# VHH binders against o67189: the designs that were tried, part 34

Target 1, 350 residues: o67189
Amino acid sequence: METTIFQFQKTFFTKPPKERVFVLHGEEQYLIRTFLSKLKEKYGENYTVLWGDEISEEEFYTALSETSIFGGSKEKAVVIYNFGDFLKKLGRKKKEKERLIKVLRNVKSNYVFIVYDAKLQKQELSSEPLKSVASFGGIVVANRLSKERIKQLVLKKFKEKGINVENDALEYLLQLTGYNLMELKLEVEKLIDYASEKKILTLDEVKRVAFSVSENVNVFEFVDLLLLKDYEKALKVLDSLISFGIHPLQIMKILSSYALKLYTLKRLEEKGEDLNKAMESVGIKNNFLKMKFKSYLKANSKEDLKNLILSLQRIDAFSKLYFQDTVQLLRDFLTSRLEREVVKNTSHGG
Key: E = the ipSAE of ESMFold2; O = the ipSAE of OpenDDE; V2 = 0.75 times the mean of E and O plus 0.25 times the DockQ between their complexes.

## First folded at step 17 (VHH; framework vhh_7uia_1)

Design z6 (at its last look DockQ between E and O 0.59; V2 from the best seeds 0.67)
Fold by ESMFold2, look of step 17:
Structure z6 (fold): chain B 350 residues (1-350), chain A 120 residues (1-120)
Amino acid sequence: as target 1 above (350 residues)
Amino acid sequence: QLQLVETGGGLVKPGGSLRLSCVVSGFTFSDYEMAWVRQAPGKELEWVSDISRSGEYTYYEDSVKGRFTISTDNAKNTLYLQMSSLKPEDTAVYYCARDDFWEGTPFDYWGQGTQVTVSS
């Protein structure tokens, strides 16, 4: 059974199908993410995520086992990421693959969603276990929206905020992101915030503000918010990064690198070096990054940067040497900073 | 309690006109974008048009631009699609859908659809 994600979404949430196992794949990963978000909203506590690279074969089959159901509805939605990695753990054993297919075929009261982060090729879909899933379950594809439709969606989002975007600025943004809806959502939101007062976006402004790293959630957004002292938004973005599987040490690495570069730039300015030359000496050559670093330098004193570096070193040391949770330490740091900013904004004590 | 109910479909000759209506209940109409989506026989769902929360901005699929007009009446919680210069390729079931593309789930609620048939 093959279908498209909009057709599947339309039927699944109004008249649930009898099939219980589905493969989700496609080029338009944004649509898969939004489908799963609605699924999570529907199932609440009965929404379960399995990571195929982290769980054992026994844990996998236990999670899929039909539980005794007496009284009430206990239908669950089980979402499986990294299923290919789980298949690698099974190896090439024919008996283990047949066991997997049997378990999937016998799911009766739950729904199982096998999620891929790319569009599967015909060969992959014709291989077991997916060939069998197509027979007793379904294959759901999220095909890419047309470039014209994506352009309209982006333009509509700007217009809803009253922002006039120049045509060449819009085209630049679309090309920069490769028409990727997940990247576009993040970049458009940043551009809306940037243009909140002026209500117009030019090509030069988009070139200065937007960038692409081809990810749902960008660690650089977190770093940007923290360095511009928007601690409330930074806390929200941190939670998103962790929920999407970004390792906290990756976050610490990027933030520490930026803090050290900024501190070095402050010292070089004290010695009389030209700011543009100083930026190039610490590896900042891209005009967009130069603009961002100028904003960070304006928002942070040398003392602010020294304090940040010392805090990051303490978090890193306690995480590694004292076995404390890096995410919680970083969250505590941000919460403390937010509390200080609230006091400063309502009462000014020197 | 969410309901979207389409009406106004029917049989019409090429070049003719129809007005589709969608009456909604169970949510604040002006909090969401609304869309028309159609499905021709044997074809996939095709987005036709949508309208901003305010009703101020409208968007159309290329093949219907200049022929179809989407509008709302917030006091009646009703979405409209005025269809003019109808062609046989416009034959489809037309669905009213609630859209929350960027902040939630695209087309998260659907009506049951109304049939539009354009033939001589």
Scores: ipSAE 0.634, ipTM 0.865, lowest interface PAE 1.4, mean pLDDT 84
Fold by OpenDDE, look of step 17:
Structure z6 (fold): chain B 350 residues (1-350), chain A 120 residues (1-120)
Amino acid sequence: as target 1 above (350 residues)
Amino acid sequence: QLQLVETGGGLVKPGGSLRLSCVVSGFTFSDYEMAWVRQAPGKELEWVSDISRSGEYTYYEDSVKGRFTISTDNAKNTLYLQMSSLKPEDTAVYYCARDDFWEGTPFDYWGQGTQVTVSS
């Protein structure tokens, strides 16, 4: 019998189960990840990750061995990724599978979480070794939430940020992401960042900003590339964006916002401020976005950011005051940066 | 230590009303979204209602819309669920949970639950 991830999470952290080996699978990987994050927090240094595609059989068994040389063995959480690959390594030998099953069955002190990145099929679950695991352990499934629930979650997030989303825009977003929470989270965050407070997001805006699994170019991809100083790719993406009909001023707006935030963060960091707090102070609260911004900060010096801001301001001014082609100005900017990077790399031996 | 404690459950006749309370300790309401979740016997956990960090926005599952009201008192660090026009199908253990979905902590903490029984 399968247990839902929420049920399991609730029980696991309140009344630890007797079972020690669990399979985590499902369509909604976001929920598995969040669970694992919590698990990691709980176990700290006793949280161990094994990669089935990288670990040898012997290493695997050793890792699962509860034989502590040292009398005070703390309970550990062992998370196994790519277990399928590990099984492939074991081959089709019945004996090897039996050995594996035996090892897993003998886990008594530690918790073992076998994590799959997709929903397992019935056939997979009914096959060894998972069949056996189901008998002495637990199968946990992260099912998709109802469409309505997901819709509400998305709406809630936008409203919290003072953003109104048109109904058709919302529906598009949901369909675009296939109601996948991980994808939705990402796209919603992007849209929030794009949108101003109390702004209405239209269908057209969502189409332009949201990532499309299809050949649609995302503005944030451009921003990401630019901030990570991949100017060559940024140029390509820019052209695509323009071809797609994205207005260059929209791109500029996002870039400017990011650049200013980054510059602010850099300054705060120099002053000895906690980066996480600093990020929150500039409206970056989401962990994913924090991660991205951290990467941008690593990629850019204060001077880089300052120059970026100045360049963007210049482009804006030339566009608005002198009615110059914003796209061309952006291209020129990127080309100039690209040239500089090439020269720099050449001078330092590549 | 983070703790959620539900109270207010009980036996009520159909059409009756109950008010559930969830007292929170160890964190601030304004930092997290809160939710009520229920579980009927033999059934899966069912989301009932959410409230935003500010308390300004509330959300409900379709089956309880118009009948249930979620609210918070920040001063008391308490989450409420006012239930009206109760139906037998509302019979369940009701849990309060911290539910900051977008921050990566959906239902990361739960209370012990309070039993609500709607029966004639």
Scores: ipSAE 0.767, ipTM 0.910, lowest interface PAE 0.7, mean pLDDT 87
ESMFold2 (binder alone), look of step 17: mean pLDDT 79; pTM 0.798

## First folded at step 18 (VHH; framework vhh_7uia_1)

Design j1 (at its last fold request DockQ between E and O 0.44; V2 from the best seeds 0.67)
Fold by ESMFold2, look of step 20:
Order: C-alpha cells, then sequence, then structure tokens
Structure j1 (fold): chain B 350 residues (1-350), chain A 120 residues (1-120)
C-alpha cells in the first residue's frame, strides 16, 4: 500500500493500520523528520534506532525479533537508517534476501520504519525487499511542498515574531537554501535572533547572517554547540542530525578529533608554546578556525577536555561491547552535562 | 482528551456559500495555530487555510484565495471557515487540524471531517 506522509501521520497516531513495516522516503525530508519526532514522543524509551551500515546481521535480526524471554510485551518503534548499506552487506544472494523478507513479514510486536534520505525511484521500489514490503507493509512518500507554500511558511514564522522581511531578502534566502525546509528552519532561526531588536531584515543583513551551505545538516554545528556548552541546543541539533540520517560514527569522529586537538593545545600552552604555532602544529591554520578554537579553549578547562575524551571513549566502548545505541549514549551524556550545569548555577548562587 | 469536531458541511449549488465550524476541547486556542485541510474523492490531502495563534494572520491556498475566510471565536473555542462562490472543485471532506509546523509536527491532531458537496 502506498500513501502520503500526511495521510499516514493522520491515521497512524489515531487508528494505526494492521501493517507493521513501513518505508519512508521522499523529497520533503523535513516532513519525515517531524513524523519521526512525533513517533519518538509516543514511544519514548521504546523508540529504537538502527544504522544499517554500522550493525552486524546478527544485531539487526536480533533487534527485529520479539524479546519473549523474561521480557514485557511493550510495543516498540524500530527506525532503520541506511538500509541500502545493510542490503549491500547481504550482497545479491537470493537466500539472504529471502531471509530478510521473512523476518520483516513476521514482525508482530513492533513497528518497523525503514527510512530513506531521498525519494526512491520506481525501479528501487519494485525490487526486493521493498517490493515485498509494499505488499505486507506500506510505502510512505513525503512529496515536495510547493514553493509558494514554503514561502508562506517562512513569512509566517517571521511575522509571528514581528519581523518584516524585504522581498529581495526573502527571495535571496529561499534561493540560497534551494527551498530546503531543514536548512530554512536553521537559517530563519538565526535571522530571527539577529533581527530581534530592529524588527526588519534587508538583503544585506540576510547575506551577512545567512551563508551558503553545501549540506542539509552540519555536524560541525553540533560540535560547536557542545564545546561551547550549549547542551540544550546541542541535544536538539543531535536529534536533527539523526533524523536526517547522519551517521553517528561521523559525529563521534569529528567530536573526538576536536576534543583531542583542544586537549593537546592546553598541554602545549602549559609548556609555554605560542598558541598560534601550537594550533598550526595540530593542523589548524585557517584564521576562522583559529578563532573558533580560541573560543573552545576559553570555554573548556584541561580537565573538562580530559573528561570529554574519556566520556567519548566510554561511549565508543559501550556501543561496541554492549551493543548500545551510540546516539542514545551521546544523548545521555549531553543530558547529564545539562543537569550538572543546572546544579552548578543553583548551588553556587551569585 | 483533545477533540476537534467539525460541523456545517452539506450539499450546496455552485456559487453558493457554507460556513464550517470546528469546536475544540483539550487545549488552549491561543497556544496553537489552526488549519483547514481538505480531501477530494480519490485525491491527496490539500492544505486550504491556516490562522496564527493570535488570530491576526491568515493564509490561504491559491485555489481558495478571495473565496474562503478563516476565523476564530476564542470565547467558544471554535474555528470557522466561511466558504463563498463555491465550485464543484471544492467538493471534499474538510478537516480541522492543529498545526505546529516549525516547532513540532504539522497537523498533529485532526477532526473527523465534514463533507462538502458542490453540485447542481
Amino acid sequence: as target 1 above (350 residues)
Amino acid sequence: QLQLVETGGGLVKPGGSLRLSCVVSGFTFSSYEMAWVRQAPGKELEWVSDISRSGEYTYYADSVKGRFTISTDNAKNTLYLQMSSLKPEDTAVYYCARDDFWEGTPFDYWGQGTQVTVSS
């Protein structure tokens, strides 16, 4: 059965269909993101994310299996990213595809959502295993919103904050983002913060505040927020990265690289090394990056950075040793840091 | 707890008018935007109109601009859609929905719908 994302959302959250396995795809990835956000709200701790390129076959099939031994029968939502990469691991062997189809067909206690980061072509949808999923489950498409509707949504967000955007500024913003709703959300929020006092946005101001992005989602924004200790925003950006299908290994790699460089810089400063030369020694030569790293060094003590590195090592070890979800471990880390920040502010009054 | 109940649908001749109502319970009107969404027979859901939290700003699909008017009565927790100059193309089930496009989920709650039929 094929349906649209709004139609599916409307029925799933009031009177869910009997089917248990669904493919989500389409050009309006923002709508898939908001659907998954509501799904996560409904399922809470019973919301599970699997990364098809990261997990083993055993882990994948175990996660889809019912936990009948000593377990409660609480319904779960299993969300699978990078399913195409998992299929590549299986190869072209017919028996492996038949096993996968059998497992998916027999899902009984859970809902399974196979999430694609693009609109699938007819040929992809008509090949196994997706052909079979269309039969015993469902295919859900998030089609583009019209450019006029996207323009109205952006204007509405500015108007609700009392901000008047000049027409050429608005057109520039829409063209710059390619009418991409995920990029627009981020850029509009920045522009609203910028214009909070003056209440008007000109083309020149949009050009200064909004800039070209080569990607829908930017892992470096998450790293920046975390290192500047804005854990509340970092949590929201992390959710965005995951809903857009960013691989958690990439997040861990970039964050670990930055943490190690910062710790090294702290040690070099202790030894009397000139900071600019120290930055060049760890590969930071761009003046903009030097400015950002100086901000990170100011926000983080050597002990902060040591503890961050140890936490990242523990997250990596727990992911591998206990088959824990890397994303949830990162979330738990950020939540713990946010709670510590609140205690500090209230305990040391003044 | 949340309930959205549409009324006011019916059969009308082309060029005629109807007023749809949506009575809301279980949340505060001023906290959310409200929308009308319709579905013609065999067609996809089509956004029709929405209204800001304050009731001050209204937005319309091109297909209904100048013919439909969205409004609210906060004292009655009721959303309205005044439809005039109706065309056969307006034949659809009309749903009231709560909207939180940028900060949550678009159309996160729906009413049961009310049928509007425009024919001779």
Scores: ipSAE 0.668, ipTM 0.885, lowest interface PAE 1.2, mean pLDDT 84
Fold by OpenDDE, fold request of step 22:
Structure j1 (fold): chain B 350 residues (1-350), chain A 120 residues (1-120)
Amino acid sequence: as target 1 above (350 residues)
Amino acid sequence: QLQLVETGGGLVKPGGSLRLSCVVSGFTFSSYEMAWVRQAPGKELEWVSDISRSGEYTYYADSVKGRFTISTDNAKNTLYLQMSSLKPEDTAVYYCARDDFWEGTPFDYWGQGTQVTVSS
């Protein structure tokens, strides 16, 4: 049975559970991190971290062994990261998995927290060793908060700093971050720093500051250029963003969101729906954004948008599944598009 | 030692009112955001309301908006939840919690909870 992170947190620190081994996973990594921070505070020197990708099998088992020569050993919290990598090291041998399960089952004095950086799939949870862990330990999940709750949390943070955020700006921020708490935290902090002397944050300001490395280079500029099919400039801006430390997945996320919205709008337009209403239905309420999206729609056919979405999905898959360089994949994509445009222009001139 | 103690729960008829109190010891309200969270039988924890450190700003779940009011008395170091127009679906254990969400300590301390039962 899965327990939510808040339920677990509440219980763990008030009435410690009898179970000793817990798996922490979920979409809201922020909540897991905050839990772990509290755990670290509680255990202090008795808080131990193991890295599954770095630790040997022998070291791993030693670390989990409660054989303290000294009978009075203080309860420890052992946190294990990259457990999947450790499992890979163990191989596919049933005996090795059984050994691992046995070791975990025999934890009696210490707490063991196996931390995943993503939400585990049902299949993963149903497979060994996690299946067994679920039986003698617990599975803890950090689920997403409601959109309303997240919105309020963000508003609260701004208000505490005396900053008013325009509604469209807030919505934009929420959409850009996909309501991810970790990302929101970072962006909100940036915006707060930016607004230190300002009482109001506008949509334009959020666009300039959010996912920006500098005042002159931001992810939205890249997206704008790409959607308007200025691939040459898009490449330059991409390089700048990367050089300044913007994570390519953040870029991809924003671009994908825009592409999907545009595709939806194109479909609705084809059905004869009012474009303004359609835009609002996909969360585009600001007149400036509406104008931009109209430009994007004009610049892209339904097929163009579909192809863009497919390309982005492909890039995402290659990045996540095959650990390919996301930046290079994006570059290749843009280069390919640029080449196609050049060919089109030469065929019509000629 | 940091402690949160909820009181004021009980049995109430639909449409009735109830006022919950949470007395805090070991820290100052003005330094932390405070929250009410409830849990119905067999259900997950549900956030109910937050109040800012200053007490100036209040936030509510949609399910309780217009019916519940969160407030603080700093002099008494007490958090309140005024509940009105109570419904059977409001039946739950209500918890007071310290909630500095963005500071990395969401719901880091909880009270023991107080039972609220709304029944005809």
Scores: ipSAE 0.840, ipTM 0.944, lowest interface PAE 0.6, mean pLDDT 89
ESMFold2, look of step 18: ipSAE 0.631; ipTM 0.869
ESMFold2 (binder alone), look of step 18: mean pLDDT 80; pTM 0.806
OpenDDE, look of step 18: ipSAE 0.831; ipTM 0.935
ESMFold2 (binder alone), look of step 20: mean pLDDT 79; pTM 0.801
OpenDDE, look of step 20: ipSAE 0.765; ipTM 0.911
ESMFold2, fold request of step 22: ipSAE 0.641, 0.581, 0.576; ipTM 0.874, 0.855, 0.853
ESMFold2 (binder alone), fold request of step 22: mean pLDDT 79, 79, 79; pTM 0.802, 0.799, 0.800
OpenDDE, fold request of step 22: ipSAE 0.777, 0.822; ipTM 0.916, 0.932

Design j2 (at its last look DockQ between E and O 0.57; V2 from the best seeds 0.00; counts 0 for: pae E 2.8 > 2)
Fold by ESMFold2, look of step 18:
Structure j2 (fold): chain B 350 residues (1-350), chain A 120 residues (1-120)
Amino acid sequence: as target 1 above (350 residues)
Amino acid sequence: QLQLVETGGGLVKPGGSLRLSCVVSGFTFSSYEMAWVRQAPGKELEWVSDISRSGDYTYYEDSVKGRFTISTDNAKNTLYLQMSSLKPEDTAVYYCARDDFWEDTPFDYWGQGTQVTVSS
C-alpha cells in the first residue's frame, strides 16, 4: 500500500490499519517529524526509538519480538532511524535479508515505522526489504507542500507579527530556502527577531540576515563567535560552513568587513565621537546590529582588532600568492588563538 | 478530548450555494488556526482554505478564490465555509482540521467530514 502522510495521519489516529510496518520518506521531513511527535504523545512509554547505526542485530530483533504467550502485551510503537546503516551491518547476504523480512512480516502486536531522511527513489523502494514492506505493510510519502501554500504560511506569520515584508524580499527568502519548511521556520524566526523594532524587511536585509545554510548555520554566526572570542565553537561552525559548500573567500570577505568596521569604530571612540553616530557612519544602522557591534567592541581592544586585520591580510596574501589552503590558514589562525586563551587561563592568578 | 463535527453538506445543483459548519470542542478555538480540506472521489486530500487565530487573515486555494468564504464565530467555537457558484469539480467530502504550522500542529485533528455533491 502507498499513501500520503496527510492521509495516513488522518486515518492512523482514527481507525488504525491492520498493517503493522510502515516506511516513512519524502521531501517534506517536517511533516514526518510532526507525525512522529503525535505518535510519541499517543504511545508515551510504549514509544521506542532504535538507531540502526547503533544497535546490534540481537537488540533490533529483540525490540521487535512478541514476548507474551498470553496475548496481553501492550501495543508499542517502534521507530527506526538510520535503517540503511542497519542494512549495511547485515551485509550483502541474502539469508540475512530474508530473516529481516520474515521478522518484519510477523510483527503482529506493535507498529513499526522505518523512517528515512529523504525521498526514496523507485529503485530504492523496489529493493528488499522495502519491496516486501510495501506488500505486507505500507509506504508513506511526505511530499512537498505547494509553493503557494508555503508562501501563504510565511506571509501570514510576518503579518501576524506586524512586519511589512517587501515582495522581492519574501520571494528571495522562499528561493533561498528552496521552500524547505524546517529551514523556513528557523529563518523566519531569525528575521522576526531582526525586525522586532523597525517592523520592515527589505530585500537587502533578507540577503544579509538570512543565508541558505541547511543546519541554521551562517557566516554571521561564525563571525559573531570569533569576535566574541569563542574560538572553540567558531572552529566547529567553520567546519560546518565548509561542509555545506560555503566558499572560504565569502567567509574572509564578511569577517574582514566586520574587523575593519570595528577598528574604525575604535578609532572614532578614541576621538570622542558618539558611538551611535559612528556605527551609522560605517553602515550599522539596525538596533540588533548595533547591540552586536557594542558587544564586539567590548570583547576586542584596538590592538586585538589591528592584529586580526593583519592576520586576515596575511591569510589572504598567502592564499593568493603561495596558493595555500584558505580554510587551513583560517583553522590554524583560530587554533592559535584558542591555544593563547588556554595559556592565559592556566597562568592567570599568579 | 478534541472533537470537530462538520455539518451542512448535501446535494446541490451547479451554481448553487451551501454553508458548511464545523463545531469545535476540547481546545480554545481562538488559540489555533483552522482549515478546510476536501477529498474528491479517488483523489488525494486537498487544502481549500485556512484562517488565522485572530480571524483577521484568510487564504484560499486558487480554484475557490472569490467563490468560497471562510469565517469563524468564536462565541460558538464554530468554523464556517460559505460556498457559492458551486461546480461539479467541487464534489468532495469536506473536512475541518486544526492546521497550525507555526505551533507545530499541522493537520493534527480532523473532523469526520461532510459530503458535498454538485450535480445537475
Scores: ipSAE 0.384, ipTM 0.757, lowest interface PAE 2.8, mean pLDDT 82
Fold by OpenDDE, look of step 18:
Structure j2 (fold): chain B 350 residues (1-350), chain A 120 residues (1-120)
Amino acid sequence: as target 1 above (350 residues)
Amino acid sequence: QLQLVETGGGLVKPGGSLRLSCVVSGFTFSSYEMAWVRQAPGKELEWVSDISRSGDYTYYEDSVKGRFTISTDNAKNTLYLQMSSLKPEDTAVYYCARDDFWEDTPFDYWGQGTQVTVSS
């Protein structure tokens, strides 16, 4: 049984569970982080962090051991990062995995939190040792909040600081961050700092300040370039985004959303629907986005958009089912498109 | 010790009204954002409403907009949720929670909850 992070948090701190081993995973790492912060506060000196990529097998088992040489068995919270790397160290030996499972199963006094920095796939969760952990422990998932909730949270933060954000600016910020709370927190804080003497944040200001750590590199720009079929520049921007730690799934999410909306708009247009009304029906309400989407529609045929959607679905599937590198898949996609465009241009110019 | 205690729940007919209260102890309202969260049977926790530290700004889930009103009385250290035009879909356990979302402490404390049942 999988439990959401908020449900788990509520229960854990009000009525501690009988289970002792938990897996924390999800798309929204911010919520895991905040839970862990609270956990750290609760346990203080009895809060221990293990790094799976750094710790030896023996050290790992020792750390999970409840036997204090000094007789005082205080309940501890043990947080394990990079558990996958630890598993790799153990190798594919069944015996080692069994030992690990046994150790985890025998945890009685301490709480153990295995933390993943991404959402685990069903296949991962159904594989040992996580499968076993799920049976005697718990799986906790941090799902993304609704877009509306996130929007409200961002607005709330600005309002508390006496800052009004233009609707276009807010939408830009949300799209730019892919509604990722970690990214949003960072960007919102930057913007608040920037606007310390300002009462209104404009779209232009947000563009200048947001993701300013990298010279003109943001997810929105990538999406824009891709949809306008500037694949060469898109490749460059992608590399930059990845280098700055933007998760490829965030990029994929935005791309997929835009592609689907665009495809829908094309269909509606074919049916004779008013484009402005159609855009609003798919949630595009601000003038800035309308303008952008108009340009995307001009640049892409219905078939182009369909192919884009299929490609994105394929990338997603390969990433999730076959654990292929999403970034590489995106690069391959862009490269392939670039090659096709070059061929088309050469055939028409000759 | 920090404590949140919800009251005011009960059985109400569709279209009816209820006022929930949450009395807090161990901290000051002016220092924290407060929220109402509900959980229907077999469903996940659902955010309902937030109120700013000052009480000047309120936020609502779409499904309750126009029907629910969140407010605070700082002198009484009490959070309120005025519910009107109640629907069967509003049936849930309602929790008050301290919610400084961006301060790395979303929903860090919860009350025991109060049952709201909307039924004909």
Scores: ipSAE 0.808, ipTM 0.925, lowest interface PAE 0.6, mean pLDDT 88
ESMFold2 (binder alone), look of step 18: mean pLDDT 78; pTM 0.789

Design j3 (at its last look DockQ between E and O 0.74; V2 from the best seeds 0.00; counts 0 for: pae E 2.2 > 2, unsure alone 64.4 < 65)
Fold by OpenDDE, look of step 18:
Structure j3 (fold): chain B 350 residues (1-350), chain A 120 residues (1-120)
Amino acid sequence: as target 1 above (350 residues)
Amino acid sequence: QLQLVETGGGLVKPGGSLRLSCVVSGFTFSSYEMAWVRQAPGKELEWVSDISRSGDTTYYEDSVKGRFTISTDNAKNTLYLQMSSLKPEDTAVYYCARDYFWEGTPFDYWGQGTQVTVSS
C-alpha cells in the first residue's frame, strides 16, 4: 500500500513500522529531503548512505548484511540513492534480482530507504524488485502540495520576516519556480536577504533577484544556464553548488535527464509532432517546465543536444572508469564550450 | 522528551462547537510554528490550520475558514483550535503538529490525536 510522505513520517517517528524496507518517491523531493534530514538527526552515526551508481554489488550486499549479522547492534537507517542505476548494474538476470529481493526481504534489524529523485511510474512500481518490496515493505510517495497551499506557505514566510510581497511579484515567483518547494525555498531566502532593508518586494525586484547567481545556488539554475549556453555563469554556479556540498553526480543526473529529454523532443519535433504533447510524453507536464524546455529547444540544435549527451556520457565514463574528478571534468566541459562561443562571436563580428 | 497531547475531542451535533487543546512539552512555541492536521476515516491527512511563532498570523484551509480559529497560549504551552459551525465533513482525528516547514521538517512532531465526530 502506498502512503503519503506525511502519513509515513508521522507513523515512522511515533510508531515505528514493522516493515523495514521503504521506497521513497514523488514529485515533491523537498518533502523527501526534509524527512531524510529528520531521519539523519534521529539515527546520527547509525545513518548510512549508499550510492547505487557507485557501489558494487558485493559492497551493496555487504552493507545490507552487516546490519543483519550483529543482532545486538543499534538499529541503523540505510538510505540508498540511485537505486535504478544499481539495478542496471545487476543486469537483466532474473537470478540477480531474486537475490536482491531476498536480501531486502531479510532485512530485520535496520531500516532501508530506497530513494528516487522522481515520481515512479505505475509500471516501475509494478515491476521487480519494487513490486516485491511493496509486498514486504512500503511505498511512500511525496505528492505536490496544492498551489494554494504553497502560495500560503511562501506568503507566510515573507510575512514572518516583515516583508510584504506584491501579488504580481508573488505570482511571478511561484510561476518561475514552478511551485517547486526546493526552488522556492532558495529563492525566498534570497529575496528575504535582499529585502532585509526593505519591507516591500515589487515585481521588478523579484525579477532582478530571482535566479540570480547567489550563494544559494540550485542545481536547476545550473542546468538552466548550461542549456541556455550561458557557460560563464554556469561555471560560477557550479562552483557554488560544489561548495554547498552538492554531489556532482546529482548534477550530472539531472543534466543528463534534461539533455535526453530535449534530444527526444527535438527528434519528435522534426517528425512533426505537437510539441506540447511531446513534452507530456517525456514527463514534462508543468507549464513552467514546458516554457523552460521550449527555451532550451530554441537555444540548442539537434546536434548541440547530441554533443551534449555525448559529452555527459564521456564525463560519466571518465569519472567511473578512470576515477577522474567529476567536478573538474564538468569545469573543463564548460570552459571548452565557453571558448568555442567566444571564437564564434569574434568570427561573426568580425 | 518532546510531547504533544491533544484533548477536547468528542461527539457533537452539526452546528455545534468544540475546542481542542494541545499541550506541548519539550519545546517552546516561540521557536516553532504549530499546526492542526486532521484525518478522516479512509482519507489522507489534511492540513487544517497553522499559526506563526508569534501567534499573530494564522492560516486556514478553505473549508474551515470562518469557522475555525487557531490560537496559542505561550504561558501554558498550549495550542488551541476553536471549532464552530461544525459539519459532518469535519469528522476526523485531529492532530497537533509542530511545523518546521522551511527551516527543517514539516510536521516533525505529532500528537496522538483527538477524535472529533460530528453527527446528528
Scores: ipSAE 0.848, ipTM 0.944, lowest interface PAE 0.6, mean pLDDT 88
Fold by ESMFold2, look of step 18:
Structure j3 (fold): chain B 350 residues (1-350), chain A 120 residues (1-120)
Amino acid sequence: as target 1 above (350 residues)
Amino acid sequence: QLQLVETGGGLVKPGGSLRLSCVVSGFTFSSYEMAWVRQAPGKELEWVSDISRSGDTTYYEDSVKGRFTISTDNAKNTLYLQMSSLKPEDTAVYYCARDYFWEGTPFDYWGQGTQVTVSS
């Protein structure tokens, strides 16, 4: 049985299926979370969560087979996160995998939902135990909503609150969140609170408010400032990120990814590749991000990018090998770059 | 008991018109957005139209824009879909659904559906 999340939601809450084990996966994770929220509302204290990376094998199997013929236990909904980590605990022993499949096949009174945080590929769905679950249970996919539908949902929410959003502000919000509904829900709620008196949102206001306290979005502001060589503002944003509790390795990962993509783009341009096609080859597909990468390419030479990459590699190596503070190493790097710019501006003729 | 009951479906010739009605009971009608969702034979559910709590904001899928009109009558707790210039591809079961997209679960309650068939 394979079905979509809306079809499954409609049937499950109207006329529950006879199958008892379901895999939930897909690109539109928001829809999986809203389904699980309704499931939790329905089952109340009979809604249980298992974390595959935290529980023992025996606890896992006990939770799946809890029934009582003497006392008539209530039907439960068992939700399993991090199932891949649980599978790693089982290893590659055929006996253990066969036991897992047998337990899942024999769930009789409860519902079991195996939740993935991404869309599974055909090979993953064709592998055990998911292949067997498709046979005796069901596979439920949450497909991405169209960008046009997501834009309408966001715009409608602002209009419901009487807030007039400038077109550029709306497009900025959609592009920076990547049309991610979970991120959009949070940012839209903040913007509604901000604009409750003014009833209007401009591009500058969205830039200031929407992403000022968001954990991962502020990292992209830092990376943007660094790549455009605004090192003074980059230092201030870095300090804010660390004060907010953003892990420095996340910052390093995103910055390194951008630097490597930019260096690769310089190399592909040397080979005569079309810039738009080159950008798509390194995973840059949306038009807003293409525009930003064009500005980064204009601001940085190939040698600038090579030196940046080497510096980031040294920072990463020193952090790991000598247990030095990644944040301080990154600050030292930025301070050195800022001092070079200050000297350049005051010297003019040597 | 929460109920959504669709009526107004039937057989109609291409170019014809129908008005679907959805009578709601068991919740405060004006507190929720309402939607029409259809399912053609063998196809997935298709989000046709929706309307805000106040009736001020509407959405229409591109294929029905200019031909379908969604509206509400709060005094009768009724949602409507006026369909004009009907085409064979509009043949489907049409469902009334309660939408609670941002505050809860999208399409958390559905009606039984009403069949619309457009053929010569």
Scores: ipSAE 0.515, ipTM 0.823, lowest interface PAE 2.2, mean pLDDT 83
ESMFold2 (binder alone), look of step 18: mean pLDDT 78; pTM 0.791

